# VHH binders against UPF0758 protein CT0611: the designs that were tried, part 4

Target 1, 126 residues: UPF0758 protein CT0611, of Chlorobaculum tepidum (q8kes1)
Amino acid sequence: MNLKVKGARDVFEYMKGRIPDETKEHLFVLFLSTKNQILRHETITIGTLTASLIHPREIFKAAIRESAHSIILVHNHPSGDVQPSNADKQVTSILKKAGDLLQIELLDHVIVGNNDWFSFRDHALL

## First folded at step 12 (VHH; from k4 with P28I A58V E103D)

Design q5
Fold by ESMFold2 at other seeds, look of step 12:
Structure q5 (fold): chain B 126 residues (1-126), chain A 117 residues (1-117)
Amino acid sequence: as target 1 above (126 residues)
Amino acid sequence: QLQLVESGGGLVQAGGSLRLSCTASGSIYAMGWFRQGPGKEREFVASITGDRGSTYYVDSVKGRFTISRDNAKNTLYLQMNSLKSEDTAVYYCAARDYGYEYDYDHWGKGTRVTVSS
């Protein structure tokens, strides 16, 4: 019943049909169990991503409530170009630092397009 | 056991070009180049996945370096153009298996690149 993620391809497949309005940029967090099963996901922001809109305390409050072992960030690029922007990298850096302090690891940040994805983890950015 | 062997390093004048190769003993999901300059920590240069050919480059080499791979030959390449003295380093080939249980855990011994003024 519980979806287990092995790597970034599985994250991409999970997000199919789960983005409410694909014409808008969304940032999501996935909360994972010790077995890398998705406990649930949560929308963090909708609209153009900036680092000033990210509040780690609210993300990690939810992660603690869920008893998450780790988290994954996901966001979509409506353009279909999945290369990370500077804002994407800044958001990732903020949440990586917070997760390291709380020992709730940020495993990956996956940027999704129509039929493609980019993984920060695959490219040693995490 | 996966083995990674780099080649193609050497001495080159600033503005010149070099092509690095890395041959893997078998198939692997993602491969990349890292480098370590004198007195510095090892740093990421570029990476490529074997499935969709997804690539990423550190900003300092973007537009000058091109990463590619030949999956049939299990070989990774780095074309380095417009070389600068700051590119002087030992260049390492690295690889990782698919999945969050793995990291870049396979490393070559490195090939030395020296860029002279």
Scores: ipSAE 0.812, ipTM 0.901, lowest interface PAE 0.6, mean pLDDT 92
Fold by ESMFold2, look of step 13:
Structure q5 (fold): chain B 126 residues (1-126), chain A 117 residues (1-117)
Amino acid sequence: as target 1 above (126 residues)
Amino acid sequence: QLQLVESGGGLVQAGGSLRLSCTASGSIYAMGWFRQGPGKEREFVASITGDRGSTYYVDSVKGRFTISRDNAKNTLYLQMNSLKSEDTAVYYCAARDYGYEYDYDHWGKGTRVTVSS
């Protein structure tokens, strides 16, 4: 289904039931249309996130193939603590720069826990 | 137009404390404090959302500053403890509406904080 997102709560709601193994850290990308509809999502990595695991070329190759207007990053913290790590901030910075060059905007990075989330956009990190 | 009015700034000695307030003319989703030191660009300090009270702080103020809000009074607070000379700045209240259509677009005129020896 092509769900529309207005903000980070909608992203959190979309991810309910869509994380295959909540005991593991996953990083996802959501590809969005010009109308902020989720076209699809894709798993980027599984396991502890580090900046060295992120390859902007592969993410934006997929975004171009999907004709995405913008993207949103989502990852889960199995611990339930949704505060961003330094790695989370580094990954976000890298992908923001790449998106700016390609004119495919990174709208947000949403970290999800059990019943809580953190939005980079809400806290001026994007 | 949403109006934001800061208060509570002043002159304080290093190691001291100060509490800033920001009153909004209406309800808004997220609020935060930014600051601009002498000859510097405006920088983020801390933010809080109104729905769940999600907070974030820049590293240089963690453990010393506490952001909070009273939604019934549309008022944002910044409790600043263990103040250092590097905290000297004009402190601005800012706010954003919910959604990716919006940024921190609402700004107060600022309140001056000077930390002295």
Scores: ipSAE 0.818, ipTM 0.908, lowest interface PAE 0.6, mean pLDDT 91

## First folded at step 13 (VHH)

Design r2 (from q5 with I28V)
Fold by ESMFold2, fold request of step 18:
Structure r2 (fold): chain B 126 residues (1-126), chain A 117 residues (1-117)
Amino acid sequence: as target 1 above (126 residues)
Amino acid sequence: QLQLVESGGGLVQAGGSLRLSCTASGSVYAMGWFRQGPGKEREFVASITGDRGSTYYVDSVKGRFTISRDNAKNTLYLQMNSLKSEDTAVYYCAARDYGYEYDYDHWGKGTRVTVSS
């Protein structure tokens, strides 16, 4: 489904029912069209997030094959506490830099929990 | 045009407290405080969204500063406790509209906070 996202609330709504096991930490990437329509999403990691598990070349290889104009990261915290960790910030920084070089913008990183979310973009972390 | 007006700045001794206010002329999605110290670039301090009250603080102010807002009055607050000399800055109120096409594009003129040692 090609849902158009305006902001972080739409990302949160899209992810409802799409996290296979909410007891585990997942990192997803959403690939977006020029009109901010979600082309598809892809699971990047499952388990505790560390910067060493992130491979920008594989993420952006997928983004290029999808003809994505931009991407959004989505990450769940099984605890329900949606405040970003240092690892979350490090991963975001790495992918922001890679996206800037490739001109495939990282629009946001949205952390989702129990009926709550945190947006890096809303809080000037991007 | 959306107007943001800060107040509450002043001179305070280290260890003291100060409360900043910012009144917006209309409803906005997210509001925050940024600051610019002498000879430094402007930096983020804290922010809060109007929908769910989501907050974030830069590490240097966690536990000392509290951001809040009164949506009925379109007013943002920053309670600053345990002030340090490095908190000396012009504090700017800023706001952003909802959506990825917007940034923090609305800015007040700032209010000066001086923390004396």
Scores: ipSAE 0.809, ipTM 0.908, lowest interface PAE 0.7, mean pLDDT 91
Fold by ESMFold2, look of step 13:
Structure r2 (fold): chain B 126 residues (1-126), chain A 117 residues (1-117)
Amino acid sequence: as target 1 above (126 residues)
Amino acid sequence: QLQLVESGGGLVQAGGSLRLSCTASGSVYAMGWFRQGPGKEREFVASITGDRGSTYYVDSVKGRFTISRDNAKNTLYLQMNSLKSEDTAVYYCAARDYGYEYDYDHWGKGTRVTVSS
C-alpha cells in the first residue's frame, strides 16, 4: 500500500533506505495522488545539482503519466547540513512555476541529511 | 481559536537592538516573523519549527537577527541586532499547523519597529 504523506516528516521517513549512495547528491521527485499517497518516486539527477540539469517537461510528462495530483521534490545533502543552497532554491522556483501553470502543485521540497531535514513548505518558501 | 500577541516593538536608533516576543495561546508546529514596511508588501523574515528547531532567515537579516522559541511558554522571539532604517516595519508573528493542507494562517496584530538614522 502506498504511504500517505501528511507533511515533511513523512517524506523524510519514506526516503530512509531509498537513497542508493548517500555520499552523492540525488534529486528525487515523488508523485502523489489526490489523497497525498506516494504513487512512486523517480531519481532526477545524481551529482552536483544545477538548474540547467532540470527538465520540467520530462518531470511533468512523468507526473501526467502517473496521474499525479501533486509532486514533492526530495534532495539529499551528503554533508548533513540541510539548509537550502542557491541551486536548490533555483530548481524549486522553476518547478513551482511549471507546476502552477499545469495545476500539478509542487507541495514541498524536502532536503534530507543525517537524521535531519529541511522543508521549504515549513519555512514559507513554498 | 489560536491567538498570537506580539510585543517588544518601539523606536530605536540605527545600529541598536530590539527583542520581539510573540506569545501563542496554544502549541503550534511552526512559527515565524513577517514584516511590512511603509508602502511595501508583507515579507518573510524568519521561521522556526517546534519539533527540531529548524530555522530559516531571509538573506537581508542573516547574521543580524536570531529567531528562537520556548515551547514550554508557547513563545517566539526575534533578537534584532545592528538595526538599519530598512528594518522599519510592522512585525507580525505567524504560525502554521503541521501538514500540507495548512499554511501560515494564524497571525498576530503586529508590533511596530521604527529605526531612525
Scores: ipSAE 0.813, ipTM 0.909, lowest interface PAE 0.6, mean pLDDT 91
Fold by ESMFold2, fold request of step 18:
Structure r2 (fold): chain B 126 residues (1-126), chain A 117 residues (1-117)
Amino acid sequence: as target 1 above (126 residues)
Amino acid sequence: QLQLVESGGGLVQAGGSLRLSCTASGSVYAMGWFRQGPGKEREFVASITGDRGSTYYVDSVKGRFTISRDNAKNTLYLQMNSLKSEDTAVYYCAARDYGYEYDYDHWGKGTRVTVSS
């Protein structure tokens, strides 16, 4: 029920079987407790990611409702190439800034492919 | 405590190449190179994870620098080709262990790279 994550590999494993249509790009947010337990996840967008589709107030409204201590972004690249796009970096920057102001930390952004992942945190991007 | 020792720095002509090495005293999850030029803030250059070899490069070095590691020797490499004057800096090896409770908190003393015009 309440899975604890230590790092990005655990996020990747959690998302297995939880992406409704892997042929489409999805952006999710995971809401975490103070003990890094996943409280739940929520789908933010489906389709090509752009910064204009991101509404920080709705994400953090949900985070506050869930009493989340922190959040993690996850999205899939149907191509299998997990390197971040410019849009991925822009979305991450927007939500990082919003989270810093609200003191609900964005711990990581994990991009998942078929059998691999990319972590913004692992590469000092967060 | 984990020890990181860089080597391979030196003076090189613009357009030339250098290969940096960093030997760690133990196994770590992720390793990377950062650099600090004269009068500038330290900046990220490239990183690589040990488990799947995931890599990332700052845009200014992409296509010119290649990061790699030899897990059996606990050694990180940076092959630096097509060097430019802007690459002049002290290059630092850094490492972190797995997990969100860790950060890049182990650092070498650095190796100086000077690119002459």
Scores: ipSAE 0.797, ipTM 0.901, lowest interface PAE 0.7, mean pLDDT 91
Fold by ESMFold2, look of step 17:
Structure r2 (fold): chain B 126 residues (1-126), chain A 117 residues (1-117)
Amino acid sequence: as target 1 above (126 residues)
Amino acid sequence: QLQLVESGGGLVQAGGSLRLSCTASGSVYAMGWFRQGPGKEREFVASITGDRGSTYYVDSVKGRFTISRDNAKNTLYLQMNSLKSEDTAVYYCAARDYGYEYDYDHWGKGTRVTVSS
């Protein structure tokens, strides 16, 4: 069966070894079942994150194709500093609004670094 | 039912400091401070997790406020330095358990902070 995520720690553990080049910034989406099991993940962007690179249509098209109940964003910071940038917050806001409209919840945004993470959900940002 | 009790509020002059505390009746994963100023909606101030001590602050308090917790005492603190009149509010302690099934759904009754000019 698929890995179930209970919270952000499980997301961090899932992403270990799954970031192709940790010297580069990546944004991923995880597609989740109704039981918070990871169906699969998909790379959205590689390189410096800006809101203009995010296309909600394509993300949610993929979520619908996967029959996802909810999604989680995962983003690595090559610096190791896991505090969210303004761009991270802007991207999260855009996808939160789109997910609410489509009823495919953005459950969390987890920023990962070296043996550490930050969760938007844990800090009431979601 | 988890109980949260705040203390440490009071009257302070602008530029001064106060330290708020919040004692929880049991262990909880994440705790935070929210505040409600006169005529305003309640807003997030800062939060901290119990596992790795991950913190986040609203921009208006960064560099002036420090959140911390003592997990052995189930106690949350907010050190407030360089206070401004805009910091005048009732400060609420809130908490949530680990997992996406939970929200910040436990709240204290608040402690009032008044910053005089």
Scores: ipSAE 0.810, ipTM 0.910, lowest interface PAE 0.7, mean pLDDT 92
Fold by ESMFold2 at other seeds, look of step 16:
Structure r2 (fold): chain B 126 residues (1-126), chain A 117 residues (1-117)
Amino acid sequence: as target 1 above (126 residues)
Amino acid sequence: QLQLVESGGGLVQAGGSLRLSCTASGSVYAMGWFRQGPGKEREFVASITGDRGSTYYVDSVKGRFTISRDNAKNTLYLQMNSLKSEDTAVYYCAARDYGYEYDYDHWGKGTRVTVSS
């Protein structure tokens, strides 16, 4: 059975050991079932996150192929400071809007660092 | 039913300070402050989680406001320094439980802050 996600701590625990090069910034998407089980994750970008590198069509094309009910964004900050940047907020806003139109909800955006995390959902940003 | 009770509001001159408190009737995962200014929609101010003390602040209050909580007393605080006229609002305490099936669904009745200049 696939791992069921209750909240942001479970997302953080899932990502342990799954970031190929922690010295570089990665953005991932998790595809979730109707029961909040992780179906699969996928790397979206590697390198400094900017809104211009995000292609909602490709993310939601993958979400539809996976039969995802919802998605979660995850990215790491190599510095260890997990506070969201303006770019993080812009990316989140773009994908939130796209998900609302397609009715594939963006449940959270979790930023992970050195044994720490930040959740957009916990802080009313989603 | 969870009860949230705010206190500490009042009238202060610009540049002054106030400390708001919110006591919860039980333990909750995350708590935050929201505010509604005259003629404006309610907006987020700051939040803090109970497990690790993760915090977030809206940009307009960053560096001036400090959120904290005392989990033993189920009490949330907001230290408000260098107050500006635009900080005038009713300040609401809010709380949520852990997990994606929950949201900020528990709200206090608010405490009024008026900043004169």
Scores: ipSAE 0.820, ipTM 0.913, lowest interface PAE 0.6, mean pLDDT 92
Fold by ESMFold2 at other seeds, fold request of step 18:
Structure r2 (fold): chain B 126 residues (1-126), chain A 117 residues (1-117)
Amino acid sequence: as target 1 above (126 residues)
Amino acid sequence: QLQLVESGGGLVQAGGSLRLSCTASGSVYAMGWFRQGPGKEREFVASITGDRGSTYYVDSVKGRFTISRDNAKNTLYLQMNSLKSEDTAVYYCAARDYGYEYDYDHWGKGTRVTVSS
């Protein structure tokens, strides 16, 4: 039985200890069941996030293989400032559009930092 | 059903200030302000969570508006400084419960802000 997430705090707690090198930016995807259980997570990129490094086909290929109902993006900011950058918003927009077409919803994008987080969903960005 | 009641709207000259309040009938996880200008769709203005006080502002108000809340009073505030004519709108208080099964589903009736040049 996999961990069930209710909201962004649970995503933040799940990511504790799961970021290999906190001095670098990582983008992860969580694949969720119909009951919001985390099936697994996958690292998408390591290093400075840009929209050009995001390949929706690879993310959603994995989501389909996992039979994911929905996905959540997680991204760390080594600075500790969890406000979304322009690149964060662009990546989110791309994957939101792709997910809507495939009916594999992007539920949230959670940016994690020093004991803090920002949720796109909490702030009506998703 | 959760009820949200806004107050503090009015007529103000450009460059002036107003403070909006919104009292909720109970505790909620996240609260925010949205606005609808004449002939426009409703747009997000600012939001704040009750747990850690996480905030977000639309770029057009950043540095001019400050969102805050008093959880003991279930009250949300919007301090609006350096008002511009484009800030003219009906301002709505909205709230959402914690969790991905919820959205901003609770809405006040709005309070009108008119900024004169």
Scores: ipSAE 0.813, ipTM 0.907, lowest interface PAE 0.7, mean pLDDT 91
Fold by ESMFold2 at other seeds, look of step 14:
Structure r2 (fold): chain B 126 residues (1-126), chain A 117 residues (1-117)
Amino acid sequence: as target 1 above (126 residues)
Amino acid sequence: QLQLVESGGGLVQAGGSLRLSCTASGSVYAMGWFRQGPGKEREFVASITGDRGSTYYVDSVKGRFTISRDNAKNTLYLQMNSLKSEDTAVYYCAARDYGYEYDYDHWGKGTRVTVSS
């Protein structure tokens, strides 16, 4: 019943209709099963993304409680320009390091716009 | 087995231009250019996806290099303008399949680019 994620297009499709206010930046985490099914998602921040607002312990506490095998980070850009900012890269780096230590892999960071997306994994950034 | 064959390398004066090509033996999801300078580790240069043509460039080449692909010919291009000595490297074509179980695992043998002062 849960959506199985093969790649970044599936993440983009999942997020349709799930961003409460698309005029604001949101950062979400998706918790995935061993079969790459989305167990659930959780909002991390609303508003301009900065690395100082990211709390890896809370993200991975939730991931452990969900028995997640892996996670995916999702972030919308209200402008529609889905190219990653420096803040997007910094947040990704922090969570990748934490995930590597805990063996809960960060599979991707997908930036979504209205009809477009960017995948860190597709572009060798993960 | 997928084969990637680069061409178009050569000797070019600083400020000059060069166009690299990479022909794949079959269709692939994402393709990119990586390069390895003398005594350096291989580094990412640019990539493009086959789905929507999403692109990404390393900061050092933004505005100077343009990646593109012709899906009908299974061919990847890199237009390199305003070349600098720092761009001297062997340029490798690489590709990956769609999905999180795959990575950039298909590699060409490279084409040499030398930028003289």
Scores: ipSAE 0.803, ipTM 0.904, lowest interface PAE 0.7, mean pLDDT 91

Design r2 (from q5 with I28V)
Fold by ESMFold2 at other seeds, fold request of step 18:
Structure r2 (fold): chain B 126 residues (1-126), chain A 117 residues (1-117)
Amino acid sequence: as target 1 above (126 residues)
Amino acid sequence: QLQLVESGGGLVQAGGSLRLSCTASGSVYAMGWFRQGPGKEREFVASITGDRGSTYYVDSVKGRFTISRDNAKNTLYLQMNSLKSEDTAVYYCAARDYGYEYDYDHWGKGTRVTVSS
């Protein structure tokens, strides 16, 4: 039985122990069922996030293969400062637009630190 | 139904300061300020969550406005410093329940802020 997420706190809790090397930046995508159950997650990039390194084609190819109803982005900041960078906002905007077109909604982008998180959805950015 | 009541609006000269308050009739997960200037669409200003005090500000107010929250009083504040004529708007308090099935669905009636040159 897959874990159901209600909101950003649940995403943060899910990612505990699932980031291989917290000293490096990772971007993950979570693929969700119609019941907001996590089907699986996938690592998209390791290293400094820039919009030019994000390929919506590959992310949504994976989402389609999973029959995902929706997706969530998760990104860690090794510094512990979970405020979104301009790159984080740009990546989110690109994937939001792509998801809207494909009707696979981007529900949230959650930035995680050691014991803290930031949710784009909580702050009306999604 | 949750009630949100704003106060603290008024007329202020450019460069001045004003403090807005919003009292909620009950506990809510996230609260924020939105504003609607003359002839403009409503825009996000700032938000804060109740669980950890996570905050976010639109770029145009960053460094000038400070959002804060007193969970014991169910009260949201917006300290507005270095006000500009472009900050003239009706300011709305809004609140959001926890979870992806919810949005900012609770709104106050607004409080008017006028910044004169």
Scores: ipSAE 0.812, ipTM 0.909, lowest interface PAE 0.7, mean pLDDT 92
Fold by ESMFold2 at other seeds, look of step 17:
Structure r2 (fold): chain B 126 residues (1-126), chain A 117 residues (1-117)
Amino acid sequence: as target 1 above (126 residues)
Amino acid sequence: QLQLVESGGGLVQAGGSLRLSCTASGSVYAMGWFRQGPGKEREFVASITGDRGSTYYVDSVKGRFTISRDNAKNTLYLQMNSLKSEDTAVYYCAARDYGYEYDYDHWGKGTRVTVSS
């Protein structure tokens, strides 16, 4: 049965064991149903995150194909420091604006480390 | 209805320190401080979650302000050091419940901080 996401802790738990190479940065998108159930996730980038590597058209094309109601970004920091970088904030801003236009809400951006996480939503950044 | 009551505001000279408190009438997941300076829009200052104590600070206060909470007493604190005139504002306590269906929807009435040069 599809995993329902209530908040950032559930996103952290979902990502356990799903990051192929934890020594590298990964950015994922989770596609959610109207009931906040994870439909699936998709890897957007591997390697150092920059805003120039993010193509909202590609992400939201996939979201529309999946019939997603909303999305969540997930990003790991190999260092274990889960505080957002400037690049993390820039990427989040771009995708928030695109999602608002398309009415496919970006609910959160969750940065995961070893046994810790940071949620943009929990800290009023979304 | 959840109530948030701030205290600790006042007049302080630049370079000084002040400690704000906010008591919630019940348990909440995340709490934070926002402020509104003269002629400005309300802005985020700092926040802390109740589960792991995750914190975030706006860049302008990082290293000077420390947010903390006592979950047993439903009380949020803001230790404000090295105060600047730019920190003059009404400071609001705010809170949210766990989950994406909630926002920072609970607000105190604010406490005034005035930093004199």
Scores: ipSAE 0.818, ipTM 0.911, lowest interface PAE 0.6, mean pLDDT 92
Fold by ESMFold2, fold request of step 18:
Structure r2 (fold): chain B 126 residues (1-126), chain A 117 residues (1-117)
Amino acid sequence: as target 1 above (126 residues)
Amino acid sequence: QLQLVESGGGLVQAGGSLRLSCTASGSVYAMGWFRQGPGKEREFVASITGDRGSTYYVDSVKGRFTISRDNAKNTLYLQMNSLKSEDTAVYYCAARDYGYEYDYDHWGKGTRVTVSS
C-alpha cells in the first residue's frame, strides 16, 4: 500500500531511512497519484546539486511512465541547515516550469536535515 | 471564516524602524507577510510556520526584518529595521492551512508603510 501525503511533514517522515548515505547530498523525486499516494521515488543525483545536472526530460519521462499526477522533489543537506541555496531555487524553478507545461504539477520541494525540514510550498516559493 | 487584521503601519524616516502586527481570528498552520509597492505587483516578504517556527525571508529584507508569531494570541509580527524607501508598500498578512490542497488563501486588508528619504 502506498503512503498518502498530505503535506511536507509526511514527505519528511517518508524519507526517514531512505537516504542511503546521509553524509552526501541526494536529490530524489517522488511520483504521486491523483490521491497523493507515493507511487515510488527515484534518486536523481548524488553529490553537490547544480542546475546542469538536472534533466527535466528524464524526470518527466519517468513521471509519464508512472502515470504520475504530480511530483515532489526531496533533497537532503548533510550540514543540517535546511534553508534553500540559490542552486536549490534554480533547480526548483526549472522543474516547476517544465511541470506546468506538461500539466504534471511540482507540488513541493522539501529539504531535509537532521531532524528538521524546509518546504518551498509552506513558504510560498511554489 | 478566518479573519486577519493588520496594524502598525505609518510614516517612517529612512533608516528607522516599525513593527507590524496581524491578529488572526483562529489558529492557522503558516502565516506570512506580502507587500505591494506603488505600481508594482504583490511580492512575498517573509513567512513562518506555527509548528516548528520555520522561517523564510526574501533576500531584499534578510537581516533587516524579523518575522515571529505568538500562537497563544494567534498574532503574527514583522519587525522592520533599517527601513529604505524601497520598503514603501501596503503590507498584507496572509495565512494557509496545512496540506498541499491549500494555498495562502486568507488575506488581510493591509496596512500602509511609507518610508521617506
Scores: ipSAE 0.808, ipTM 0.906, lowest interface PAE 0.7, mean pLDDT 91
Fold by ESMFold2 at other seeds, fold request of step 18:
Structure r2 (fold): chain B 126 residues (1-126), chain A 117 residues (1-117)
Amino acid sequence: as target 1 above (126 residues)
Amino acid sequence: QLQLVESGGGLVQAGGSLRLSCTASGSVYAMGWFRQGPGKEREFVASITGDRGSTYYVDSVKGRFTISRDNAKNTLYLQMNSLKSEDTAVYYCAARDYGYEYDYDHWGKGTRVTVSS
């Protein structure tokens, strides 16, 4: 029932039709089981992403409540340019460090556009 | 077992150009270049995926280096223009398989690039 994620392509396919307003930037978190199945996703922010708007305690509180083994970040760029910004990299670094400490791994950060995606994991940023 | 063989390293004067190649013994999902300069840690340079050609470059090489691949030949390239002394390093080809169970686990032996003043 739940989609099993092998890699970033599966994350991109999961997000099709699940971004409520593509004209706005959204940051989502996907909570994954021990078998890499998506348990659910949750919207973290809407609007221009900055590191100051990210609260690791709330993300990992939700991850623990979901019994997540790991998480994936997903972020859309309304421009369609899926290259990561410095803010995207900063947010990813913060959540990776928190996840390493709590042993709830951040597997990837996938930036999605209209028919394109960028994976932090594919490009050695994670 | 996948093998990666780099070529194209050498001595070049600052401002010059060099093209590195890396031939893989089989198909891989993502390939990239890493480098280790004298007294420095190994660092990421650039990467490219095989399915959509997604690329990423470290800031210090943007606009000067171009990564590309020829999937029919299982060959990765790095075109290096406007070379600086700071680009002096051993350049390593690396690759990863598709999926979160894998990482950049395949490495070449490297090719040496020396940029002279």
Scores: ipSAE 0.818, ipTM 0.912, lowest interface PAE 0.7, mean pLDDT 92
Fold by ESMFold2, look of step 16:
Structure r2 (fold): chain B 126 residues (1-126), chain A 117 residues (1-117)
Amino acid sequence: as target 1 above (126 residues)
Amino acid sequence: QLQLVESGGGLVQAGGSLRLSCTASGSVYAMGWFRQGPGKEREFVASITGDRGSTYYVDSVKGRFTISRDNAKNTLYLQMNSLKSEDTAVYYCAARDYGYEYDYDHWGKGTRVTVSS
């Protein structure tokens, strides 16, 4: 019922079939329990990701409402190239800082593409 | 008890090349190179995962350094081309297990790279 995630591969597998239109960029947040179970996910933006579109107050308001212990960002790249852009890195940095202050940890940012993924955590970016 | 042993460091003139190696005593999920220059904090250089070969490089080395691994030999490589004086550092091999509970917790003793003008 509630999928437990160990690492980025599990996040990639969870997102299969859950991206409404793979030709468009989506940013999702996964809300996690204290046992790393996915409580639910929520679409944050659709369209090219920029730091100006991200409002930490709204993301963490949702996390608090869900009683999330931690969060994971997921973002698809329709091109299939899963390397993070500068915008991806900027968004991640902003939300990491906000999560640290609120003690709702950002565990990872996983970028998904054509049967491939990139994990910020696996590459020491988180 | 995972052990990481680096080799390949040395003295090289600016513009030159070196290849670093790191042998792990067992299989690991992700491996990477970090470095610490004189008077600086340790910084990330590059990393690669064993499952799919996902890579990432810090901007300052992109296009000049190439990370690779040979899973059969549990060996990580860093090919360093077009070396600059700012690349002078002790280079550390590091590894992490799969999962959000783990970090880069396995470290080698480092190998020194000195780039002379």
Scores: ipSAE 0.820, ipTM 0.912, lowest interface PAE 0.7, mean pLDDT 92

